VHH binders against o26223. Designs and how they scored, part 77

Target 1, 191 residues: o26223
Amino acid sequence: MKLLWTSQHIKVTVHIDGKVSKMDVLEAIKTRRSIRKYQDREVPEELIDKILDAAMCGPSAVDERPWHFIVVRNREMLEKIPEVHPYGAMVKDAPVAIIVCCDSSLEKIPGFWVQDCSIASQNILLAAHSLGLGAVWTGVYPLEDRVEGIRRLFSIPEHVIPFSVIPLGYPAENPGTRDLFDPDRIHLEKW
Short names: E, the ipSAE of ESMFold2; O, the ipSAE of OpenDDE; V2, 0.75 times the mean of E and O plus 0.25 times the DockQ between their complexes.

## First folded at step 6 (VHH)

Design e58 (framework vhh_8pnl_2)
Fold by ESMFold2-Fast, scan of step 6:
Structure e58 (fold): chain B 191 residues (1-191), chain A 120 residues (1-120)
Amino acid sequence: as target 1 above (191 residues)
Amino acid sequence: QGQLVESGGGLVQPGGSLRLSCADAGFTFSNYDMAWYRQAPGKERELVARITTGGSTNYADFVKGRFTISRDNAKSTLYLQMNSLKPEDTAMYYCAKGPFESWIDYFDYWGQGTRVTVSA
C-alpha cells in the first residue's frame, strides 16, 4: 500500500442531480450521515490521502497528536473484522476501512488521547462525506474484547490502542437529512 | 427486514389524514430508536421522523407541525399520525429500527413499506 501525503486544502463537493457541486462546511456537517451500504467500486488512493490529511488536522491535547492509521483494502482482512467486532458486519462489504489508533508513546498527558482519536474519527467521516463517499464509525475502545481482537487481527503492538474502525466507500444508500436542533438544550447566561 | 410490518397507507385527498403503523414481530422493540423514512417515486429514501427509546422525537422540516411520531412499547408498535397531507407527501413509507447515528452497537432493520398517495 502506498499513500501520497499532502497538506493541500480540501475542496468540499457533493453530487447534486448527478453533478458535482460545492458544499460549505456547515452543510457538510449537517448532511453527513452514517453509511453502511457501499457500491462495489474502488476508492482512489488520492481520496484516502485527503481524508487522512484532514484527520491529522484536528486539535489534540497539548498538541500530542497521538493518532496512527491503518488502511485496510485486503478483502480477506476486511471479511475477518466482523469476527472480532460483532457490530462491524458492514465492514466486510466495504472497499476499504481505516482503523484509528493511539500510539501511547506519543501521549503527553494521560487520558486525553480518547478525545484526540474521537476528533480524528469525526474528521474522517466528514472528509469522506465532503468527497462524495460514505462512512460509519464503529466503536472499538473502550470495549476490551474488541480492542484485543482488532489488535491481534492487524498485528498492532501493545503500546498502540485501536480506537475505531471506519469502513468507507461510495454510498449505496441515502438515509436522508437529519434535523437535530433542540433549543431546550441551550441555556442563556446560567443553567 | 421482514421483522417490521408497515400498514395504514392509502389514497387520500389533499388536506386529509392517515395513521401509519409499524409492528415489530421481533424482540427488543423497546431497546431501539425507531424511525419513519419515505421514498417518493424516482427519489432516494429520506428521514421523516425519529423517536428514541426514551420518547424524544425529531422531525424533518417538511413535516414539522403536520406529522406526529409515537410508540407503544407494550404493543411493540410505532405510529406516524399524518395530518394536512399534501401531494408532495406521496411516497412509500418505511419503518426502521436501530441507533442510526450511534458509533457503537447497531442493527438496522427495514420493513417492506406502505404506500401513501395524496391526490385529488
Scores: ipSAE 0.232, ipTM 0.631, lowest interface PAE 2.4, mean pLDDT 83

Design e59 (framework vhh_8pnl_2)
Fold by ESMFold2-Fast, scan of step 6:
Structure e59 (fold): chain B 191 residues (1-191), chain A 120 residues (1-120)
Amino acid sequence: as target 1 above (191 residues)
Amino acid sequence: QGQLVESGGGLVQPGGSLRLSCADAGFTFSNYDMAWYRQAPGKERELVARITTGGSTNYADFVKGRFTISRDNAKSTLYLQMNSLKPEDTAMYYCAKSPFESWIDYFDYWGQGTRVTVSA
């Protein structure tokens, strides 16, 4: 997998299995699907760095940007995640997972860290998709048993709150496309 | 958009086997993570097994090695193969689905359940 720049407009060109894939923002948003099956291939550190850079670029309440990230590649640790996150069974089969966390010491306005970490999580999913990877958001917060389980497993300090676990890798499934546009959910001028 | 219909329950002796089925009509079955839950008299519902759209499985500790969850997307059917049944497995068994794009594993069951009784 390689990243290239085009000359017409600065766009990231992604090479996937020797094929060139160009994905603009709207295409990425509309075609992203949750991916729970992964190829037995390592994800290069360079791609993880690009994903995390994108994750940190979202809007944040009073620009507090409270997010921290744990990158998990260790197979034994990935295999333990389903023990504290039952819905995360697919994590043990992923080459890597990102745990999105909130450092509460960075919080400037109470409660808005949830939206901040949600934005970071979605940016990880979109960035992964744009780079030819597949990912899925598995929820941790606000389920306290999962929060404490993940905290214990990864030695996360008490002032840091694990928010989501996002396994990712090269996709080994194609769930297809969805047409979700519903004009009945759009109200002009008032309800 | 269809309701889940469980079947395959019955009376069996300890050590016996049963295969439960859950048929989904009206929904795009392949878009949903699926689960089996059970409820014994006077108890809350508890998760037995989960299977994702990709086929990854997860089991409760009390059934690991004895039960196998599987799915047939072409038939829109979920299965639970139950081996080495114990009296403690006696319960009403429920099928549940979650949307494929759900970021949380909340399951709302849509079936009537199927009764499993394990007794001598």
Scores: ipSAE 0.422, ipTM 0.742, lowest interface PAE 1.4, mean pLDDT 84

Design e6 (framework vhh_8pnl_2)
Fold by ESMFold2-Fast, scan of step 6:
Structure e6 (fold): chain B 191 residues (1-191), chain A 120 residues (1-120)
Amino acid sequence: as target 1 above (191 residues)
Amino acid sequence: QGQLVESGGGLVQPGGSLRLSCADAGFTFYNYDMAWYRQAPGKERELVARITTGGSTNYADFVKGRFTISRDNAKSTLYLQMNSLKPEDTAMYYCAKAPFESWIDYFDYWGQGTRVTVSA
């Protein structure tokens, strides 16, 4: 039988060689929710690698691709993030967090790195969801206190700007359904 | 714009209990994620607890096991049950619409709040 197993967060189709996820891109976009509660369960390095590969696949202004990523698994470091990010309390309970950064030395056009890092952040959230994980984007840039706090905590050079902190793990919550489609925001041919 | 009105604060001894209420006069309450924040003198405003439209809850570590957030959609009211209160819980408490999908905690409007004082 083609469909042998389904989890709460992912549908799988058994191939002759093993399991393959069946969440299509539209389903992933429509069902992704911010997750702030995680199981006490390690996330395999293999899944983090897949997520970071997806993060780097986004479009980038003049193909500058200025993003760098810090993967944080150290419990003591995760526990210190809420000290410099007041609304990041959930980070200390996550098994891993990814810090999305901009290396300004890679910037080819001023200011568009914000869009580049936003795209990378959203790709991390979507990829995590497609792999059965939960994640949440916690904002750092442009809040100066958070930028400098994260910079000091992770020894980030002055030419590198921390953009977002994204804790992730296996979900321990299931948020309610979203009804966000608003046809009044769609204009045909003209405003 | 909508209005949120906090109540239920007061002076209590350590180990005491209080129940805070937040009434929503203007919003379609059942469609919004809600949160409680607090601000102690000289400190930044910090998230205490959040509740989604579906009833999923999230708590700050410093209140886990002691505080319970709940909502009554029929009454358009948010609650915070506070047990085993400590002097460190002394603060002004504020409720807010808390979009669960927000990637930034930017606050446009806050009520007057309700003051909680825990004194030995």
Scores: ipSAE 0.394, ipTM 0.714, lowest interface PAE 1.7, mean pLDDT 84

Design e60 (framework vhh_8pnl_2)
Fold by ESMFold2-Fast, scan of step 6:
Structure e60 (fold): chain B 191 residues (1-191), chain A 120 residues (1-120)
Amino acid sequence: as target 1 above (191 residues)
Amino acid sequence: QGQLVESGGGLVQPGGSLRLSCADAGFTFSNYDMAWYRQAPGKERELVARITTGGSTNYADFVKGRFTISRDNAKSTLYLQMNSLKPEDTAMYYCAKTPFESWIDYFDYWGQGTRVTVSA
């Protein structure tokens, strides 16, 4: 039995922090960092729900919204991800991971699902950060071996394409922020 | 962009120690995650250890408790302290400069690496 499925169907009272984030949107964008080290602390289901709500609010090509999400909390399953995703070693340390998928049956315009799933992935990272969590986008698509490995591991149907694996948790590292503004990349009125 | 130069390999007896170094000639060392990879004869390359820009470390299970990765941003140098060396640690060791915010961990190896041989 999948613990995530059982938790989703059993209405267990989960305690959530009633705190409102003080981080504005620009601050969230500028201070978000990839986090690969997590505390041994469970992430409440309500926070995952908030993150997934934010993920689904992104724009998509012709409003196709092709994304589906797999929420993985099972320790044994998380420990198998590095076997099919060699640079996903940090996923073993995470209390939860979200797999962003494209359901090709929802695609209305060819090829733009990649941008759609990229937007969903970035929204997950930003939402997690705004809620006091850390996350990292680990790439799956377009690497064929990773796509097929993840598909087999999570019983993903052939018409669904795994796009990214995003482990998340309470951060156990603080890499600080970067100063990346480069005015030489801005062209006024013409190249 | 940056040139990475590995050094510190050699022949050592089982149970011995070696310290590998990787020098970056560029100005961007502090902006990148750094990693050590190895390739044993006849095998595929595998990740040994990774260190983030903030100093957080991750290790492969086969080296936990024996190897320590560290960095000196002022010297633009990455280190791998290898203790309790075993014959199965025999490999070419490569350092890699990884972009910290990369959503894909694909990168090139520089130079020929540094050879570690653990034998009597």
Scores: ipSAE 0.383, ipTM 0.726, lowest interface PAE 1.4, mean pLDDT 84

Design e61 (framework vhh_8pnl_2)
Fold by ESMFold2-Fast, scan of step 6:
Structure e61 (fold): chain B 191 residues (1-191), chain A 120 residues (1-120)
Amino acid sequence: as target 1 above (191 residues)
Amino acid sequence: QGQLVESGGGLVQPGGSLRLSCADAGFTFSNYDMAWYRQAPGKERELVARITTGGSTNYADFVKGRFTISRDNAKSTLYLQMNSLKPEDTAMYYCAKKPFESWIDYFDYWGQGTRVTVSA
């Protein structure tokens, strides 16, 4: 069954450090890794714009698209994130971070904003990887202390819910590859 | 009892060195990011150092240049080499694990820790 799952692919044209290249989308999905060490190098605004455009292209429940994004480049603000998110220590060493938020006033179906913001977060990770950057999703929702800590730190209104903090930059580590295909998790026609 | 067991703590004088160990009784150690946390009496728990499955390391500013985190996947063991110890390093030290690709660092279970006291 590996032939059914691995021989089909879509090639996408991407910009890598200003260079146009073709990338297999299946390879991009399979080779994306969490990156927590970054070069001391700026990420151009144009790349952030491309990443955020990709984030907004995901499917959304009843097309409610409740996501809002905060782009953080200020070093003092990045250094404060570990105080309210203990496992986000790497954020202070990143050149930039994106905070994915849900504006509950845009919610049309209760509860599906979690899936919407998860899709946006994953698209940020994939888009960053496709552009030669590294990123990691650090979880905020549904941990109440982290939600309220991030809200206070970035002056986020009460009707907006911070969902994830995603530091990103040019990678300074290479964790290698994973082989994760597990046929025991696939059931044909019935459980 | 627990899956992660910390050891190697003790009493040392300022400027001394100590090596902590954390043994994982599981069979999937190599698939997890590992970290050392500490908690001083009356204080909140704080991250000291982390190491990824690929060996990349990150340190809190207050230990950079003094502490070194490392792992031995064959022995399912995490280490913390602590040099130039200061009185403010006095704390209970805990190890933690999470899958490298985990987007959430939530642990329902913590070991008993190993106590480090830095005093004359």
Scores: ipSAE 0.207, ipTM 0.617, lowest interface PAE 3.3, mean pLDDT 84

Design e62 (framework vhh_8pnl_2)
Fold by ESMFold2-Fast, scan of step 6:
Structure e62 (fold): chain B 191 residues (1-191), chain A 120 residues (1-120)
Amino acid sequence: as target 1 above (191 residues)
Amino acid sequence: QGQLVESGGGLVQPGGSLRLSCADAGFTFSNYDMAWYRQAPGKERELVARITTGGSTNYADFVKGRFTISRDNAKSTLYLQMNSLKPEDTAMYYCAKEPFESWIDYFDYWGQGTRVTVSA
């Protein structure tokens, strides 16, 4: 099944608090953390649609926008992901996961689809955080065993490359924040 | 190989002390920032203390002055010295490596945990 519900004006009960509406871009970037523990609570499809809309708004090489997304809510399918992705155990406990894929038939310049799908993956993480959700990027490409396992599990065509698996849900952990600013990595005028 | 194994938990009376240890079987311990987290029954997992590769430390407000995080890179071991324990410190305590923000994983970030119970 495919339910896309984007721009449908369908009202679902969503508990988006005032904190989400007050988070500016810098705050979102600086406070986003990878979340691997989720509440036993459904994520409304409207929130997934907003996340995917944001994912597609990133820059892409020669505007090729090669991304496709698989939204996985089926518990049996989520439980099978760790079998083909050894360090994706948290996916089975998430209410939903998004698989970011590259459709190579949309590729206009060789190799830049990796940056395109990286941008889409990061936008998913930021959008989820801004909406009160937690998510984590679990890497698939370029590890061929993971690529093939995910492809087989979700019936992905040979010309489409699974890039990342991103479980998401309402967070059940708070890892705190990190201070990562390092002025030694900034060079003025020249190296 | 980078499995984390916690030890040192147990039952202690209020005001008592415990020292938690976390052993890393890998060769990369010295390259990672390390942290202790805890999860009390019915609550979210929360950061207790963090130590960088350079030795800088960061503590949650609720443990400042009572807990001390330290590391021994030669032994690939992380420690948490817990003094003046309170009933509110009762939780499962987890050791963790800092590649929490890694988008590619070749090892587990979390240990299995060690239980601390502070009760009469």
Scores: ipSAE 0.344, ipTM 0.695, lowest interface PAE 1.7, mean pLDDT 85

Design e63 (framework vhh_8pnl_2)
Fold by ESMFold2-Fast, scan of step 6:
Structure e63 (fold): chain B 191 residues (1-191), chain A 120 residues (1-120)
Amino acid sequence: as target 1 above (191 residues)
Amino acid sequence: QGQLVESGGGLVQPGGSLRLSCADAGFTFSNYDMAWYRQAPGKERELVARITTGGSTNYADFVKGRFTISRDNAKSTLYLQMNSLKPEDTAMYYCAKRPFESWIDYFDYWGQGTRVTVSA
């Protein structure tokens, strides 16, 4: 079966909660954490639309922009993801998941789609965090068993490669913030 | 880099209990999500239970209500309390860990396992 985009709204309005979640870029980057526990609370379509808009704004090799996205809200489908992605058990408990895919027919330069889809995945995580949601990147590519399992489950054509599965929702855990700055990894002028 | 060492396995009668332990040596335990997996003869490894750095837990349906996963960060030790054991629980039990922020969401470090046999 084909998975269809579920958002149909032309105009989006943000609740007061969305304004409170508007972080500056540095704060969003530094405070984003992987979230694997979600509240039993639906994510509005307008927030998913904002997240996917942000996902498509990353830099792309030769501007090929090969990404496609599958938005999964159907509970039965979410419950089947752990069958083909064993380490993605938290996906079944999320209200929604985004599958980031590469359409190889859009590829202009061989191999750089991996970086393009990585950029899109990270933008999804940052955008979700900025909007008060939690998310986690669960890896699919280059693990062939996961690639083929996800392809089969979501009827993804052979020229499209599933790259990552990103469950998201309102956070039900708070792992806190880390300070990861390491000046020993910075070299001035030469190694 | 760290060593994971499982212990606590053994032979037990149906309906009995066992507590498995997994000790982490060599680096910071509190930075890792932890899991118990098991593998029965001729089967692939399957997830039994997970616990995050913050203490959130997740269980496979076949052990819910019978098994409890817990961790002691001060002792760098993971536990699995197994109650109401069934013959179907017979397997090698493996401890595994991954960094909390790993995007691969894959357990990169595995122990050697501890054997659990449930037999009348």
Scores: ipSAE 0.209, ipTM 0.603, lowest interface PAE 3.2, mean pLDDT 85

Design e64 (framework vhh_8pnl_2; at its last look DockQ between E and O 0.01; V2 from the best seeds 0.00; counts 0 for: pae E 13.8 > 2, unsure alone 64.8 < 65, grease 24.7 > 24.2, placed apart)
Fold by ESMFold2, look of step 7:
Structure e64 (fold): chain B 191 residues (1-191), chain A 120 residues (1-120)
Amino acid sequence: as target 1 above (191 residues)
Amino acid sequence: QGQLVESGGGLVQPGGSLRLSCADAGFTFSNYDMAWYRQAPGKERELVARITTGGSTNYADFVKGRFTISRDNAKSTLYLQMNSLKPEDTAMYYCAKYPFESWIDYFDYWGQGTRVTVSA
């Protein structure tokens, strides 16, 4: 009997002098905060690769995987983003940003790409947090002026839809954790 | 889109072996999870085995270790090695793209099928 076991490892273990360095997945989810202030410190390419690997691990409608990512490090380009994305002012201060896009030619079931790209975007946030980085999701879609502005700025073709801009860097703020559990939102058996 | 073409079926005696292959002329074979299904006359199509892009496999309970699914991404080819064949394995065998990473179970890429007949 041939049986192949595979799993995605959500936590990474490192054995150094008998110590293990890890972040539990529930801890990552509960402690992740939007970070809009960043240290003046470069983010290594290796960390961006790990973050994008995580982004591509999400489920998608009928496994269509419609996502594409633009990694932006150029200062002039980062500084232009607020011109077309008025609530993205912190992007100019980030060492790097990731633009999550949908390639509509990869859609297999119309209209589910928003869920697909939302999953990829959230995975970017969690992976960045687990690596000691801070990030924030800044919305582009469905605000058409922002969609067209980002498309023009980065020469994105018409069949590709920019969904979100995610600036990230080593955090220069610590907003702390929140207790957001609300039992009134939980309905057993019926509404 | 590519067309899936199954081959390797035929007539065998009980206990015999066959190796099915499925060629995918599609541009992105390595990006899809794949599966083998079978359908006996007058019965519903049923899953036999599936394999992910990363090589993880799952088999229907009736396989009982007799079949092995594999893939060669460089050749865009899916395989099913069938050993210890029984008359109950008589069916048309189909390959398909399997949406392994989807919460929506959807199939839209089937081959023409290859017939496997196991004499009594």
Scores: ipSAE 0.000, ipTM 0.115, lowest interface PAE 13.8, mean pLDDT 82
Fold by OpenDDE, look of step 7:
Structure e64 (fold): chain B 191 residues (1-191), chain A 120 residues (1-120)
Amino acid sequence: as target 1 above (191 residues)
Amino acid sequence: QGQLVESGGGLVQPGGSLRLSCADAGFTFSNYDMAWYRQAPGKERELVARITTGGSTNYADFVKGRFTISRDNAKSTLYLQMNSLKPEDTAMYYCAKYPFESWIDYFDYWGQGTRVTVSA
């Protein structure tokens, strides 16, 4: 059975008119792109709540749910993030950012918090996209300078580890579509 | 892994124009966001312009409408039209290929660069 992957050009019609077209999960996954340009438009709190709800719906090691989220809307703080995050320049242009953190005191098994926070971060991205927002995962952990920079900036306790900074906003760029499928990365039964 | 090859640099007078090209012989060009960077002597490499797979463009503040980044997917080529060149634009210009998706800002490939010299 030749799975004819018909490259259906999913025309992601970015409906500019704010109508959040309901995306199915596969569509959200396939069409999600990192968005680094944002409109001068506020993100409703309701959307942030939905995003955070999604962030907390992912699995975690032994259900430890070690994540915490800092929602940043303060313009001054957003503008300071790039000072400690060299690749966080877009954060200053976003109306809101979510900082995903791990509370190490919540870990049941050491080390799996990275996966937990990654899952949470990815869910943020997917949820944002499904809601008509753009977002980008900016890595903080495990870069020490970034970790400490964000820690100091937001007065994060020592037992809490900033993991990612995710600016969000209505997208001001069209990322286009990509074909990321690589059959060479698929091995049957053995390498 | 395909090599990016920049061309089009040279010596030009202030106010002059150059068109840089970057040929991609590697992976599917159309899947990549692309960018031009430049590095002047003694300075850090800086972003000049970026273009997404969707055609969205972003420019550094110093560009001020003088440069235009574009792409031809059929030719797997990135372009930078530079007009109204200034001496401060003197630099090695590099073509950069973004990874398919990254949660950090790094480039998968860099070319060897093409030198742009703006001098009277």
Scores: ipSAE 0.052, ipTM 0.586, lowest interface PAE 2.8, mean pLDDT 87
Fold by ESMFold2-Fast, scan of step 6:
Structure e64 (fold): chain B 191 residues (1-191), chain A 120 residues (1-120)
Amino acid sequence: as target 1 above (191 residues)
Amino acid sequence: QGQLVESGGGLVQPGGSLRLSCADAGFTFSNYDMAWYRQAPGKERELVARITTGGSTNYADFVKGRFTISRDNAKSTLYLQMNSLKPEDTAMYYCAKYPFESWIDYFDYWGQGTRVTVSA
């Protein structure tokens, strides 16, 4: 997607004490939550472009960069996703979803495409959050029935593996925050 | 998960009320999203209601307007207030940490449960 955009129309802001501040990276990581309820409002193409740019900026095993992305806005197609992904019921209510795929022909070392697609998926979630959107990662790989169902539904070639389905939109819920730091999981110099 | 203890179930007539409790003996209750699930005889386990750390709630369509989920972080306790009970609500009820951030939805048995029977 190749759209021009001005800073006047794009804002990544947190309202603190009546003032607007931008979210830093640590804040984005700590405050990102899965969002499964969306406003009935379109997401601009330029925001999807920014999210996909961020998805492609992660580290990649031997720089193989095997990911491809399908952007789904068609309501009929979104409504069919729960038929092949039973835990993806919220996808039908989203204005858009991104399907993260691996093109196996780009794989240079066996199996590491899973990490590459995981990094891309997490970057999509973080970028969406930083742009005022909400998203959730719904798992496809390695569940064979979901992989084949998504493949058929979106006419995905045999050499391409659907990895995750990520619905996104303007959030219609606020789950709050969590404090997950656990020092018992940190070992200094020995287990 | 081994720290969660459900209570408050029992036998009640249609139209009656029950309040379920789920007590967490651990430090970190306030840091977890929580849920109530139920499993009727011969049926799959299903989500009844969930509540996030921030207090945001969500309910299954079959209990909306009748059930209320709430939490008391100071007491490390989760509640389910059940009103206008129907025979169809008969089930074993389980509380659990809700895997709200899970990228894959997988539900397992997470505790002893408390039995609710709605009959005359």
Scores: ipSAE 0.447, ipTM 0.732, lowest interface PAE 1.7, mean pLDDT 85
ESMFold2 (binder alone), look of step 7: mean pLDDT 78; pTM 0.796

Design e65 (framework vhh_8pnl_2)
Fold by ESMFold2-Fast, scan of step 6:
Structure e65 (fold): chain B 191 residues (1-191), chain A 120 residues (1-120)
Amino acid sequence: as target 1 above (191 residues)
Amino acid sequence: QGQLVESGGGLVQPGGSLRLSCADAGFTFSNYDMAWYRQAPGKERELVARITTGGSTNYADFVKGRFTISRDNAKSTLYLQMNSLKPEDTAMYYCAKVPFESWIDYFDYWGQGTRVTVSA
């Protein structure tokens, strides 16, 4: 079986549309692209659960793990996001979006929650890609108008800070891959 | 990083056609998503068409069916084929390397622009 030769090195994922995708971690990192066009197709809760599990597995400053997540499937709510996030127009066309938040009451070291929530956001993008979905990170923090707009729209408490809005779905575009390796940015032993 | 140079603009009558070119003197053209923007007199700059590194295309509603964006990575050149031109298409046209992977969704432009005038 040819599958036995690739199974040790390549993660095999069966897409719900019947397509099989194979991807190891390095391939997932290198081939992930921002996806802003989605099929009119529901994302199962099981896939969202897997994505959020992956989001919570990132390293965290003093293991404070301050992240909280809002899963938005309600069409009316998704359609309102562009009103408070002008570059989030694609969110209204996505079947689901995840809002990554910081619960400041969980913060053990001031300020490092930004890196924690960045790690969680990137893990969401990578996990979605590995599962045959497409996603895009749309920035909220530190833009005060977006932070307050999202907070108001989703009834987010004052001690919780919305960090990013990540729409996701089955991709309706294929941007291809980029070759970004630049050896001039690598210095051996010293600058 | 090379500078983007637009060309191919000019004066045409309604219903006419023009082909815009954007040449990148740099060595990394194939690694960037590319876009055409336009700015009409007294208006803000707006996206006309986008093409990804993989060749996937995106068009503004006001040009769908009339304009075609394409790229030639071997020549480091971006194109915009404009057919069935209307007076409303009169604008300065700019090409840009698009920060498509930007999580903040702002744009940086390298081109000087090429002028398109569709005679009324």
Scores: ipSAE 0.393, ipTM 0.721, lowest interface PAE 1.6, mean pLDDT 84

